# Designs tried in a protein design chat: VH-VL binders against Counting factor-associated protein A (cfaA). Part 1

Scores and structures below are computed, not measured.

Target 1, 212 residues: Counting factor-associated protein A (cfaA), of Dictyostelium discoideum (Social amoeba) (q54z64)
Amino acid sequence: QFISIQKYDFSGNCKNSSDSASSFEASSESAAICMQNDLLSGIVTNEGVCLIFNEVPTTFIISTKGDYIVRSIYDINDNNCQGGIIENKAIEIDECFVECADDYHGSTYLFSTETSLNYPSNTFMEISYNGECDGQWKTSFNYLQYYIVNKCNVAHEIETHTFSVGCNSTSSWVSEYAGEVCTVEPTVTTSYPIVDNCGDLDNSNFIDYCNI
Unless a header shows other numbers, all headers, positions and changes below count from the first letter of the chain; antibody chains aren't numbered by Kabat.
F, E and O are the ipSAE of ESMFold2-Fast, ESMFold2 and OpenDDE, as the mean of both directions, binder to target and target to binder. V2 is 0.75 times the mean of E and O plus 0.25 times the DockQ between their complexes.
[cut] marks letters that were taken out.
The coordinates of atoms that the task and the answers printed are left out; those that the model quotes come from them. Centres of patches stay.

## First folded at step 7 (VH-VL)

Design a1
Fold by ESMFold2, look of step 7:
Structure a1 (fold): chain C 212 residues (1-212), chain A 124 residues (1-124), chain B 112 residues (1-112)
Amino acid sequence: as target 1 above (212 residues)
Amino acid sequence: QVQLVESGGGVVRPGRSLRLSCAASGFTFSSYGINWVRQAPGKGLEWVAIISYDGSNKYYRDSVKGRFTISRDDSKNTLYLQMNSLRTEDTAVYYCARGYSTIFGLRYKGMDVWGLGTTVTVSS
Amino acid sequence: DIVMTQSPLSLSVTPGEPASISCRSSQSLLHSLGYNYLDWYLQKPGHSPQLLIYLGSNRASGVPDRFSGSGSGTEYTLKISRVEAEDVGVYYCMQALQTPYTFGQGTKLEIK
């Protein structure tokens, strides 16, 4: 099985109760909505892969009975997730939720499990792999990350700046916007070549894939 | 135009303090971790410090821990380096350099934008 | 701290000829996901540093394809397939696996 992590346009609110400032981690079924048209980006990963999630080294493992996902958090400099777990969190499968930054800002997520590899079209994808990469990355990937092209994303959790991702057969680009929505003209656009770092096994990195 | 501009360098005596500034423009400053890197006269590059995009994580080379403080003010698009208890070996050109971005998610893309540097001279 | 050692410390190259610079780390820079946390920077005379290569082999935006990086673990190489006059300067490798980040000593490239 694979773990799918999908990020959506922020929905709901994170307002704490009138009697508690410590309720920021509480979830609400009426506060978050994960509509298919609101999907911005996602990650598909194998269990136990050490990756950076929300700026910290993290692993995700499906529970023994398959009824929840365990998120394990590691020290920031523990790039291989070897130094011991700082914190474990249980994540409900198929439950749309918000990770709050303040009363009215956050990120909206849906965690799920899948028996086969699935990802949307109209995406720029980066696939991490370690092994054979001659077009057979689906058998050897560690995780993949995708962005739906031409969708407006918040750059910072407070939503003061935005960005969008685009690609074609030779390059990808990120357009940054000063406003809260992506306008016709970005502040800056940074372009990168499509990367295929196939080589011997020890020189592997990412494959860039423009899935249009 | 994407740029970083350092200021606040000067000539000071050992034991004194100095605050460097790095003004950012042309990009979403609040989405990037920023580094300080220095270069002593006639020497190579030496990393000094980094601050995460939200200011919550700060890391320093050992020789400056306890003496230097990195900080940021996103409302002014400005990075700071407060340098206390300066020593002659702190004499260098100081660069700020844009680093890790939340926009690029899980993938590091190096220190892709550098300032022109500001000169700090510590001498008696 | 991870020690980065460059070789050679200087080289002179005839324009149009290739050049190669090596970098060795005191411990592996290879992440468990296959990323090599090794960057290459060029500092041209009178200028601030510029990024050439990140994560061992990826060219930064706007860097000509005559520059390439390779290697894994503790040994890395920067190659310039055809050196041009504008390539003069000092080349540095840097590890970004863990803080404190550390640079090699630099390799000065001159045109002969």
Scores: ipSAE 0.394, ipTM 0.750, lowest interface PAE 3.8, mean pLDDT 83
Fold by OpenDDE, look of step 10:
Parts: structure tokens; sequence; C-alpha cells
Structure a1 (fold): chain C 212 residues (1-212), chain A 124 residues (1-124), chain B 112 residues (1-112)
């Protein structure tokens, strides 16, 4: 069973949330309402995999009954999630969560569980797995991360920065903007290779996909 | 095993040219950006240049721009540094080092593989 | 160019004692995606540099857990909880946020 985390464009109001950055509070909206917003990015992960989620080392585990997900936060310097757990939080499945960056910007998250590995089209994707790449890499799946291409994202904890992700068959890129919107000229665009690290690393292997 | 091996170093006079090579093995060379880093005798590390995985992007430190050219031949798993108009201040041990980043950040592993270096001496 | 400043430039430590090296950048190394592009490298005498820490706090493969990196923005620290004889060498911080990549001056660690 996989944990799916979807990040949607924020349509809420953070004005009444004083310094609510990283509050990660449940909203009163149902999954259906949250999904009406534009999907921006997402993660699909096995349980217990160490992820950098919102700049914090984090693991997610499905409860025994399967009715919620336990998020474990680790020290910000423990990027491998090898130390003690700093905080545990129960996250209701199929409910929306809001995280405010400032009074006008935030993110909406939807957590769900899936029996099969699913990801949307029109994405740049990175897949992590362990073991040898012998054509059956899905058997050693760790997690995948994806960005919907050409969607405007607010940089986490950076109020005045936005970015968009694009890709083609050979490269991906991040365009960064100094404003609150991605409609202006980007201040910088950084390109990265489409990489296949199968068999090259002793630890987790990574594969990039431009799914356009 | 994953390794980089530099070669081509030597003693040359100022104004001369030299081409360094860096042979890669044990990994998919074409998937990585590769750096040149040098170290003058008794001095610290100094980044020189980087070439992207496909060679489409090349960046240099200002002091070598116009004189040095970084290139790669993926069919030979080899990185090159063509050094023209050499100066005495270019005297150093030259290392090649593997390193690249990703937009997700998690795949950035620093310059995790270094060669043993090759010595370039520019002297009158 | 981003200027990297290390402190101290030299350090003499008794085996078993802790050590701490500071690295300051002239501008923030925190990327908009939330990662600090600061690496730590060690060059042992007569050897090539080797990676210790990447992205501020990630220990490279094979690096003992007595090494740790911390910091964000413009201030970073490398710590060695218990210095050993094999830790002798010159430590460098390096920013990888933008080209040209730039190193600190280096910190020479010696054993008392």
Amino acid sequence: as target 1 above (212 residues)
Amino acid sequence: QVQLVESGGGVVRPGRSLRLSCAASGFTFSSYGINWVRQAPGKGLEWVAIISYDGSNKYYRDSVKGRFTISRDDSKNTLYLQMNSLRTEDTAVYYCARGYSTIFGLRYKGMDVWGLGTTVTVSS
Amino acid sequence: DIVMTQSPLSLSVTPGEPASISCRSSQSLLHSLGYNYLDWYLQKPGHSPQLLIYLGSNRASGVPDRFSGSGSGTEYTLKISRVEAEDVGVYYCMQALQTPYTFGQGTKLEIK
C-alpha cells in the first residue's frame, strides 16, 4: 500500500492565521473540494520512507486500521531519519490540510492511500528505489515525486518567491520568479539532466521522467 | 568501482597549452555533470569549471574564461580540460570531481567522487 | 561571486575532544526549494579531497557519524564529536548554489 500526498494550489485564507507557516492544519474542506484546485505536485511513497517534506525529514506510516496516516518529523539535521522522532501527528485520510506561507499564500495537501502506483500526466517525475536495476525496479520502489509542469508554485517559507518546473526528453528546469506570480520574467532558470542512476549508486537509485 | 583518473599534467612554459583528461569508470558517465577543481601548491581548493551531463552548459571561473575549455566525450567516458595561454598562477594539481544536482534536491550528493589529480606546472 | 569564510583557519585538538568549524557565506545558500547548498570536504595529507557533508547536513556515504553538519542561510557549522587521528587534514566548505562554486579558505585540523 502506498501513501499519496497531493499538493494543490491554495484557495483559502491565511489572514487569520498568525505565523501559521508549517502549521499543517486540517481544513474543513472535503477531498472533493480540494481537488477542484489545480494540482501542483505530489509524492507517492512506501510507508516509513524518509522524505524531505517541507524542508523537514519526515516519515509517513498508515495506521493499523488504515483510517489515518502518522507523520513523524525528525530533526532538521537528520535527513536520513535515523535519530529520534521529534513529533508525531495523525493525518486524516481523504481530508484537506492547509499550510500557510503568509497571509495570502499557502498550500493545500490531500493525503490518500493507494494499492497501485499512480501518478498524473504532464509531470516531471523522479523515482527512487533500491537494489539493482534489472527491469523490475518497481519491486524495490521507495518513492516518487512529481511536479505538474508549468504550474506556479510558491516557494516554501519564501513569501516573495515562486517557481515553475518544466522538462523535455533530455532535461528538466526550474524557473524562479521574484514575484508572487509566475507570469513575469523569471529571474533565473536552472536546468538539470534527465538522469538514470540505476546501478551507479550504492544506496538509492534515481530515475527522472518527463511524462508529457 | 566508481573512479575518476586524471592525466595529461606536466611542465610547460607560460603561454603554452596543455590538455588534461579525466577517465571515468564504474558509473554512467553521461548522466553526471563533472567538475575540474585545482589546488595550487600549499593553497586551498579552487573550482575551475563544470560541464553539464550533455555538454550543453559549461561554466568557468573568471580567471580561466577564454583560455580554458571544458569538454567531454561520453563514448570514451572521458572529461577534458584544454588549457591555453597558461600562466604561472595556473600551476596546481588538477582534480576532476563528479557532481550534479536535481530540482528535487534529494539527488544532489555533492562532489562525491574525486580523482587522484594530475599536476600542472607552469614555469619559465 | 559568493564569498565563503571559514573560522578558524587552524585548529589543534586533543584526540577524543570535539571540534567545530564555522563557515559563512556572503549570501544565503538556501535555495527556493528549501535546500542549503553547502558542502564540507576533507583533504587528508597527501590525498585527494573527499566529501563529508552535502546539502548542509547530509553525511556522505562512509563518513563516520561523529561528523555532523548544521546551519542554514549564511551560517554553517561542521562538528566532530570526538576527533581522531585520522581526522587530520584540511576542511573546506563549498557553496554549490551557483557558479562559480566557491570554497572557503580551508581549516587545518591538527592533533595535539
Scores: ipSAE 0.130, ipTM 0.719, lowest interface PAE 2.4, mean pLDDT 87

## First folded at step 11 (VH-VL; from d2 with light chain H31Y L33W)

Design e2
Fold by OpenDDE, look of step 13:
Structure e2 (fold): chain C 212 residues (1-212), chain A 124 residues (1-124), chain B 112 residues (1-112)
Amino acid sequence: as target 1 above (212 residues)
Amino acid sequence: QVQLVESGGGVVRPGRSLRLSCAASGFTFSSYGINWVRQAPGKGLEWVAIISYDGSNTDYRDSVKGRFTISRDDSKNTLYLQMNSLRTEDTAVYYCARGYSTIFGLRYKGMDVWGLGTTVTVSS
Amino acid sequence: DIVMTQSPLSLSVTPGEPASISCRSSQSLLYSWGYNYLDWYLQKPGHSPQLLIYKGSNRASGVPDRFSGSGSGTEYTLKISRVEAEDVGVYYCMQALQTPYTFGQGTKLEIK
């Protein structure tokens, strides 16, 4: 069973909200509400796989009953999630969680469980492995993360940083904008080659895939 | 405007304690990891500590582990650095600097906001 | 800890001329998506540090385009195409790949 984490554009209001973006508190919004917004990015992961979520080593495990997901947070330097758990947080499935960039802007996260691997088209994708790259990533991956190409994302400060991701067969790029919307000329575009890091011995194997 | 303002610096003797504060304004404080960075007189920059956006994760440079404690009060938009067992080598200007709150690493934009610093002097 | 090494440690430049500062890391700063977690900061005399470049090559908001960052892996360069008087100060590279974050020694830029 897979855990799917989807990031949606936020159309709500963070002002005077008791729900802190940083605490991953449920917004009391149903999955349907989240899905009314544009999908921006997501992660599909196996249970117990160590991944960097919000730049923090994290594992996700489905509860025995299957009614929630347990997020375990590890030390920021524990990239392998082998040390002690700093915090466990229960995340209700099929509910929206809010992350606020400011009082008026943010994003929502939807956690769900899936029996089959599903990911959207028109994405730039990174597939993570644990020392095994057999070429059949759909069955052997640890987790995959994706960005919908050419979607506007809030990077940091909504007033100064938005970004979009694009890719082709040879490269990916991130275009950054100094505004609330990615409709003006980017201030900077950073290009990266499509990476194949399979075979690394430090358990940081991953491949890039442009799914256009 | 986005800003950080440090306070609490002073002159203390070795072995004493001091508590620094960093007041944030102009942005959603609880959405960001925050750092303490210090600079000894005439020296370079030195990272001291970090606290994650939700306060669940903290880390320190080895030389301050067990002596310093970084914490935050989001209700007050304030970052703290409790400094115990101060040493002469802790003498520095202490800056708070806004760090990261990212997903997929794309939201990291460096330490883009710095305070003006507060001076801590540890001397006999 | 990741060791950051800058060169040169001091630089005197004629206004209008270019400047280049190198930064080397003891290990690769390349991370996911090809991002290099290398920042450049400038501390002007009597001021707090300010961000110039993040993730190797991205200029921070308000930073003039005469500043540019390049490099990958363990080698990085900050370039100033045309040095101005306001560019005087100490430049620091910093790795943000992992804690403890570590700075280079700093490069003092002066005007001739």
Scores: ipSAE 0.016, ipTM 0.527, lowest interface PAE 8.3, mean pLDDT 84
Fold by ESMFold2, look of step 13:
Structure e2 (fold): chain C 212 residues (1-212), chain A 124 residues (1-124), chain B 112 residues (1-112)
Amino acid sequence: as target 1 above (212 residues)
Amino acid sequence: QVQLVESGGGVVRPGRSLRLSCAASGFTFSSYGINWVRQAPGKGLEWVAIISYDGSNTDYRDSVKGRFTISRDDSKNTLYLQMNSLRTEDTAVYYCARGYSTIFGLRYKGMDVWGLGTTVTVSS
Amino acid sequence: DIVMTQSPLSLSVTPGEPASISCRSSQSLLYSWGYNYLDWYLQKPGHSPQLLIYKGSNRASGVPDRFSGSGSGTEYTLKISRVEAEDVGVYYCMQALQTPYTFGQGTKLEIK
């Protein structure tokens, strides 16, 4: 099985869920809504893969009965999740919730499990994988990250810098904006080729994929 | 072997021009953004300019805007820095450095390849 | 411009002992999904700079395990678990969040 983490345009109420700018806490209030039109980005990962999630090294595993996800948090310096777990948190499957950064800022998430690999259309994605450079990444991937094309994302939750992602069969691009919304005029747009870094000299295996 | 080699440095008087070159080999040049970084004698590192993989985006530090132009010729796997109206404060070793100019997570891997540098001396 | 401040600016270390270098930015370098756009470079005497750590904590290819980067937001640390003679040089942090990219002042590491 796979763990899907979807990030939505911010909703919910952080005023009652955070006492400081650096506190994150899941909210059970009914203010959180995860509408498909609000989906911005996501991660699909295998169980036990070490990821940086909200600044901290983290693993996710599905509970033995499959009814919730265990988020295991590691020391900030444990970049490969090799040390002891410092905290476990239970995450409800298929329930929209908010992680708050401060009283007015946060991120809205939906965690789910999937028996087969699934990812949305109209995305730019990058896939980390192991194994041979033969194009069969779907059976050997570690994780993938994706951004919905032409959606406005916040660069950092407590700053007013935003960006959007676009792609076609040969290129991807990131447009950056000075402000809380992605206006018509970006401050800079940076283009990248669609590449397969399989077999590069620095031992990285990843694929860019424009799923349109 | 992945390599960057700078050339075109020299001694010039203030107000003159120089063109630096950076020759790339051993990697797909057209897949990377490239930076110029300089280091004045006895001083720290100072970023100068960047150009995107396709040449469509450039940016510069304020002290060189309007005087320096970064460019690339992918048919020759070569990066250039045209330096006009040189000042004594531009005296430095100039390095080219490979890297992407993105602010989000998946493709950025730092400036992972550096040249050996070329020395520019601006003196009267 | 984002200002990068390193501490200490000079460090003398007995071989085999640990070392720690701090870097502070004038604004957060954290980006979406928890990536920190802070790199560490080493310039050995007489050499060009070399990448040690990118995005806060990722070791560059060929960099020994004794080097580690940590921190988030505005505060970052480079640690060397056991300093060796070959580690002598000047260490720089750099923010890669936005242009103009900016380096710290450098930290000169010497062996006692």
Scores: ipSAE 0.030, ipTM 0.619, lowest interface PAE 6.0, mean pLDDT 81

## First folded at step 13 (VH-VL; from e2 with heavy chain G105A)

Design f4
Fold by ESMFold2, look of step 13:
Structure f4 (fold): chain C 212 residues (1-212), chain A 124 residues (1-124), chain B 112 residues (1-112)
Amino acid sequence: as target 1 above (212 residues)
Amino acid sequence: QVQLVESGGGVVRPGRSLRLSCAASGFTFSSYGINWVRQAPGKGLEWVAIISYDGSNTDYRDSVKGRFTISRDDSKNTLYLQMNSLRTEDTAVYYCARGYSTIFALRYKGMDVWGLGTTVTVSS
Amino acid sequence: DIVMTQSPLSLSVTPGEPASISCRSSQSLLYSWGYNYLDWYLQKPGHSPQLLIYKGSNRASGVPDRFSGSGSGTEYTLKISRVEAEDVGVYYCMQALQTPYTFGQGTKLEIK
């Protein structure tokens, strides 16, 4: 099975949910609460894969009976998740998970599980994989991270800097904006190639994909 | 073997020009952004300029804007830094360094390949 | 511009003992999904710089695991668990969040 983590636009108020802190303060609500807002980005991962979630090395594993997801948190220096687990937290499946940074800033996530690989259309994706250079990443990927094309994202929860992502078959681009919302005119737009880091000597295994 | 090799340094008088070159080999040059970084004698590292993989985006530190131009020729696997109106404070070892800026976490791996540097001395 | 401040500016360490270098940025280096855009470089005597750590805590290829990076937001630390003679040189932090990219002043590590 696969674990899907979807990040939605945050327009809520954390005063009624939790205190603002750098700790892992969270609440769960029905999926409908997340889906009232725009989907902005997401991750699809296999179980036990080490990735950065909310600033710390993290793994996600589906519980034995399949009724929740275990988030395991590792030491900040354990970027391969090979050391001891500092904390385990249960994450409800198909419930809206809200994590607050302060009274008006936070992140809104929906965690789900799927028996087959699934990801939204109109996305720019980067896929981490452990496979041969034959284009068959779907059976050997570690995780993939995607951004919905032309949606406004906050650079970080408490930053007043925003960005949007676009792509086509040959390139991707990031448009950056001043302020808490994307304005009509970006301050800068930077383009990048659609790359398959396979056969490259830099020792990174990833592929870019514009899913339009 | 992945390599970057700078050339074109030398001794020049203030107000003159130099063109630095950075020859790349062992990797797909057209897939990477490249930086120029300099180090004045006895001083720390100072970023100078960047050019995106396709040449469409460039940026410079303020002290060299309007005087320096970064460019690339993918057919020759070569990065250039045209330095006009040179000043004594431009005296440094100049490095080219492979890297790119991006919010895409998987692509970002720092400036992972550096050249050996070429020395520019601007003196009267 | 984002100002990067390192401390200490010099450090003498007995071989086999740990070392710690701190780096502070004038603004947060966090970006989407909680990634930190801070890198660490080592310049050995007579050599060009080499990448040690990228994105706060990721070791570059070939870097020994005695090097570790930590920190988030505006405060970052490079640790060497057991200093060896080959670790001599100047260590720089650099922010890669936005141009102009900026380095710290450097920390010179010497064996005592």
Scores: ipSAE 0.285, ipTM 0.722, lowest interface PAE 4.4, mean pLDDT 83
Fold by OpenDDE, look of step 14:
Structure f4 (fold): chain C 212 residues (1-212), chain A 124 residues (1-124), chain B 112 residues (1-112)
Amino acid sequence: as target 1 above (212 residues)
Amino acid sequence: QVQLVESGGGVVRPGRSLRLSCAASGFTFSSYGINWVRQAPGKGLEWVAIISYDGSNTDYRDSVKGRFTISRDDSKNTLYLQMNSLRTEDTAVYYCARGYSTIFALRYKGMDVWGLGTTVTVSS
Amino acid sequence: DIVMTQSPLSLSVTPGEPASISCRSSQSLLYSWGYNYLDWYLQKPGHSPQLLIYKGSNRASGVPDRFSGSGSGTEYTLKISRVEAEDVGVYYCMQALQTPYTFGQGTKLEIK
């Protein structure tokens, strides 16, 4: 069984939480956001796999009753997700929700469970898998992250900017734009070769794939 | 190698102006917010100003607001600090320090690159 | 402004012994994803500051593992498991949660 995480365009507002000015919550209902907004990116993963989610090591586990997915966040230096958990969050399955980073930054997600590996077409994919670096990732799949090509993504954190991802048979690129909406001309475009040589510091194998 | 190099420091009288420069190399300058941080003689570090990667946002410590202007020229990979109406308390070594990146995989990872600093002395 | 308070302001350590520096913020530095926007910097004598730890507990590139950062909310600690001669300098904590960024007073570490 796989966990599917879909990221949609953020259209909500955020507000300070009641406990501190450093915590933010969605200011409005978000149940319909995932149905109304464009899919931007996503992750498909096995349960318990340590992956980088929103820049931090994270595991996702389906609850025993299958009602929730528990997200565990680890220290950024804990690439194996073996240390202490910084945060646990129960996420409802098949429910759209907004998670806020600050007053103007947030992410809209839809978490679901699937019995087969599904990912949309027209994507740039980064796939993590075990075993030999021979492209046979489907047999030893850890997780894959995909970006819908040419979609405008909002980059979160302290400042606001947007980016889009594109790819072809030889390379991928990230185009960054000024402001909260992608403009016609990016401020900078960074190009990367499609990775054929797998590997990371933790002996994980990676393959890039442009599914155009 | 990734590098920041400050220049433009000097000795000036109070009320005068000075323009500092910070030349960047070895990285995509336009993708990073950049800070000015200063250190008075024998004192601690003091954040002065920040400019976003595209220059659309700037901020300053209160004591320099209205007097200092941070700017950047991405075509020259250069950060600037225009300092007007200088005061004796502005005397310090001025560092430029790379801040967070707009590259979605990097974000904020501290001020990980610092220049060697340029000395500004304001004295009558 | 967020006020950063370091303690102690000076520390003399025998080589090989551990060291600990505390940093307190006037308000919580906790931000999204459970990370705290607290950095640690070291300024060695005659040198520019250098990043040691960012976001509370993350070592910067090239920083030895004998350095570690911990804490959350308003209380933070930088630990050096085994102090070496090269660790001499002034340590600063800095909050990067919001501008103006603010530094602690600095902690001067010396070798006995």
Scores: ipSAE 0.023, ipTM 0.588, lowest interface PAE 6.0, mean pLDDT 85

## First folded at step 15 (VH-VL; from f4 with light chain S32D N36R)

Design h4
Fold by ESMFold2, look of step 16:
Structure h4 (fold): chain C 212 residues (1-212), chain A 124 residues (1-124), chain B 112 residues (1-112)
Amino acid sequence: as target 1 above (212 residues)
Amino acid sequence: QVQLVESGGGVVRPGRSLRLSCAASGFTFSSYGINWVRQAPGKGLEWVAIISYDGSNTDYRDSVKGRFTISRDDSKNTLYLQMNSLRTEDTAVYYCARGYSTIFALRYKGMDVWGLGTTVTVSS
Amino acid sequence: DIVMTQSPLSLSVTPGEPASISCRSSQSLLYDWGYRYLDWYLQKPGHSPQLLIYKGSNRASGVPDRFSGSGSGTEYTLKISRVEAEDVGVYYCMQALQTPYTFGQGTKLEIK
């Protein structure tokens, strides 16, 4: 099975949760909203893969009974998740929740499990894989990260800067905007190649994919 | 082996021009953005300019904008810095360095390859 | 421009002892999904800079385990668990979040 982590446009209310509130257990007055049209980006990962989530090295596994996901948090320097687990947190499956940065800012997530590899259309994706440099990424797939094209994202939940992602068969690009909303005129647009990187970047294997 | 080699440094008077070159080998040059970084004698590092993999995006530090032009020729695996209207404040060792930051977590691995530098001296 | 401030600017360390270098940015270096766009470089005497740590805590290829990076937001730290003679030089943090990319002032590490 696969774990899907979807990030949505923030629409909740973080008031009275600034010091030490659990955003996993949203209050009855604050409704997290995970509507399909609000989907911005996501990750699809196999169980036990080491990745960065919310600034720290993390693994995710599905509980024995399959009714929740366990997030295991590792030391900030443990980029391979080979040291001891510092903390485990339970995440409800198919329950929309928020991570608050302050009273008015946060990120909205939905965790789910899937029996087959699935990802949205109209995305730019980067896929991490192991094994031979022969383009067969699905047999050694670790995780993938995607952005819905032409959606406005906040660079970070507190930042005033925003960005959008586009792609075609040869290129991807990131358009950056001043302010909280992506306008017609970006301040800068930067283009990147669509590549199958067979270890050229520090011996890592990844492939770009414009899924239009 | 992956390598960057700068050339074209020299001694020039203020107001003159100089062109630096950075020859790349051992990697797919057309897949990378590349920077110029400089270091004045006895001073710290200072970023100068960057060019994207296809040349479509460039940026410069304010003090050189309008005077310096970064460019690339992928058929020669070579990066250039055209430096016009040179000032004494431009005196430095100039390095080329491979790397172009991106939001995509798998792509940016820092400025992982640096040249040995070429020295530019602007003096009366 | 994002201002990067290092502390201390000079550090004298007995071989085998730890060292710690701090870097502060004038704004957060976090990006989407919590990625941290702060790199560390070492310039040994008479050499060009070399990458040590990228994106906050990732050790570059060939860099010994005694080097580690930590921090988030506006405050970052480079630690050397046991300083060796070959570690002498000037250490720079750099923000890679947005152009113009900017370096800290440098921290000169010397053997005491």
Scores: ipSAE 0.610, ipTM 0.838, lowest interface PAE 1.7, mean pLDDT 85
Fold by OpenDDE, look of step 16:
Structure h4 (fold): chain C 212 residues (1-212), chain A 124 residues (1-124), chain B 112 residues (1-112)
Amino acid sequence: as target 1 above (212 residues)
Amino acid sequence: QVQLVESGGGVVRPGRSLRLSCAASGFTFSSYGINWVRQAPGKGLEWVAIISYDGSNTDYRDSVKGRFTISRDDSKNTLYLQMNSLRTEDTAVYYCARGYSTIFALRYKGMDVWGLGTTVTVSS
Amino acid sequence: DIVMTQSPLSLSVTPGEPASISCRSSQSLLYDWGYRYLDWYLQKPGHSPQLLIYKGSNRASGVPDRFSGSGSGTEYTLKISRVEAEDVGVYYCMQALQTPYTFGQGTKLEIK
């Protein structure tokens, strides 16, 4: 089974948080609430894969009954998730929760489990391989991360700019806007090549895709 | 072997022009954004300019805007920095450095390849 | 521009002892999904800069495991578990979140 994490546009309020990391609070009993907002990005991962999630090393495991996901948080310096677990937290499947950076910034997430690999179309996608990049990513990936093309993305941290992602078959680009909302004209647009050869990059086991 | 080699440095008077080159080898040059970074004598590092993989985007530090132009010739695997209206404060060792930043992509892996640098001295 | 502030500016360490360098940014370098766009570079005497850590905590190719990067938000740290003679040089943090890329002042590490 795969764990799917969807990040939606933030439209709620956050409680006081002095932490620069994240505070999680259940905000909805229904996935439909999350879907009322624009999907911005997402991650699909396998169980037990070590991710840097909201600044902390984290693994996700589906409960035995499949009724919730266990998030294990590791020490901030344990980037490989090999040390002791600092905290375990249950995440309700198919329910929305808000992660807050401060009173005014946050993100809405939706966790789900899937038996088949699903990801939205019209996305920029990066795939992290378990081992060498051999093109057989569907069976050998650690996780994939995708961004919805032409959506205004806001970081959950305090940011002085927003961004949108665009791409074609050979390139991706990021348009940056001043402020917390994508405005009329971007401040800068930067393009990047789609890289299909992991061998050209040191310590890189990933492949990029656009509009697949 | 992956490497960058800068050239074109020299001694010039203020107001003059100089063109630096950076020759790349050992990797697919056209797939990478490239930076110029300089270091004044006894000082720290300063980012100067960046050019995207296809040359479609460039950016500069404010102090060189309008005076410096970064460009590339992929057919020659060469990066350039045209420096006009040089000032004494432009005196530095100039490095070209491979690395392409992106806000969202896993592709960014830092400036992982640096040249040996070429020295530019602007003095009256 | 994002201002990067390093501390200390100089550090003298006995071989075999640990070292720690701090880097503060004027704004958060976290952008999305926990990515922190903070690099660490080392410039050894008479040499070009070299990449040590990218995106906060990832060691570059060939970098010994005695080097580690950590941090969150606006506070970052480079640690050397056991300093060796070859670690002498000036260390720079750099934010790569947005242009202009900006470096810290540098931290000169010497052997005591």
Scores: ipSAE 0.256, ipTM 0.783, lowest interface PAE 1.9, mean pLDDT 85

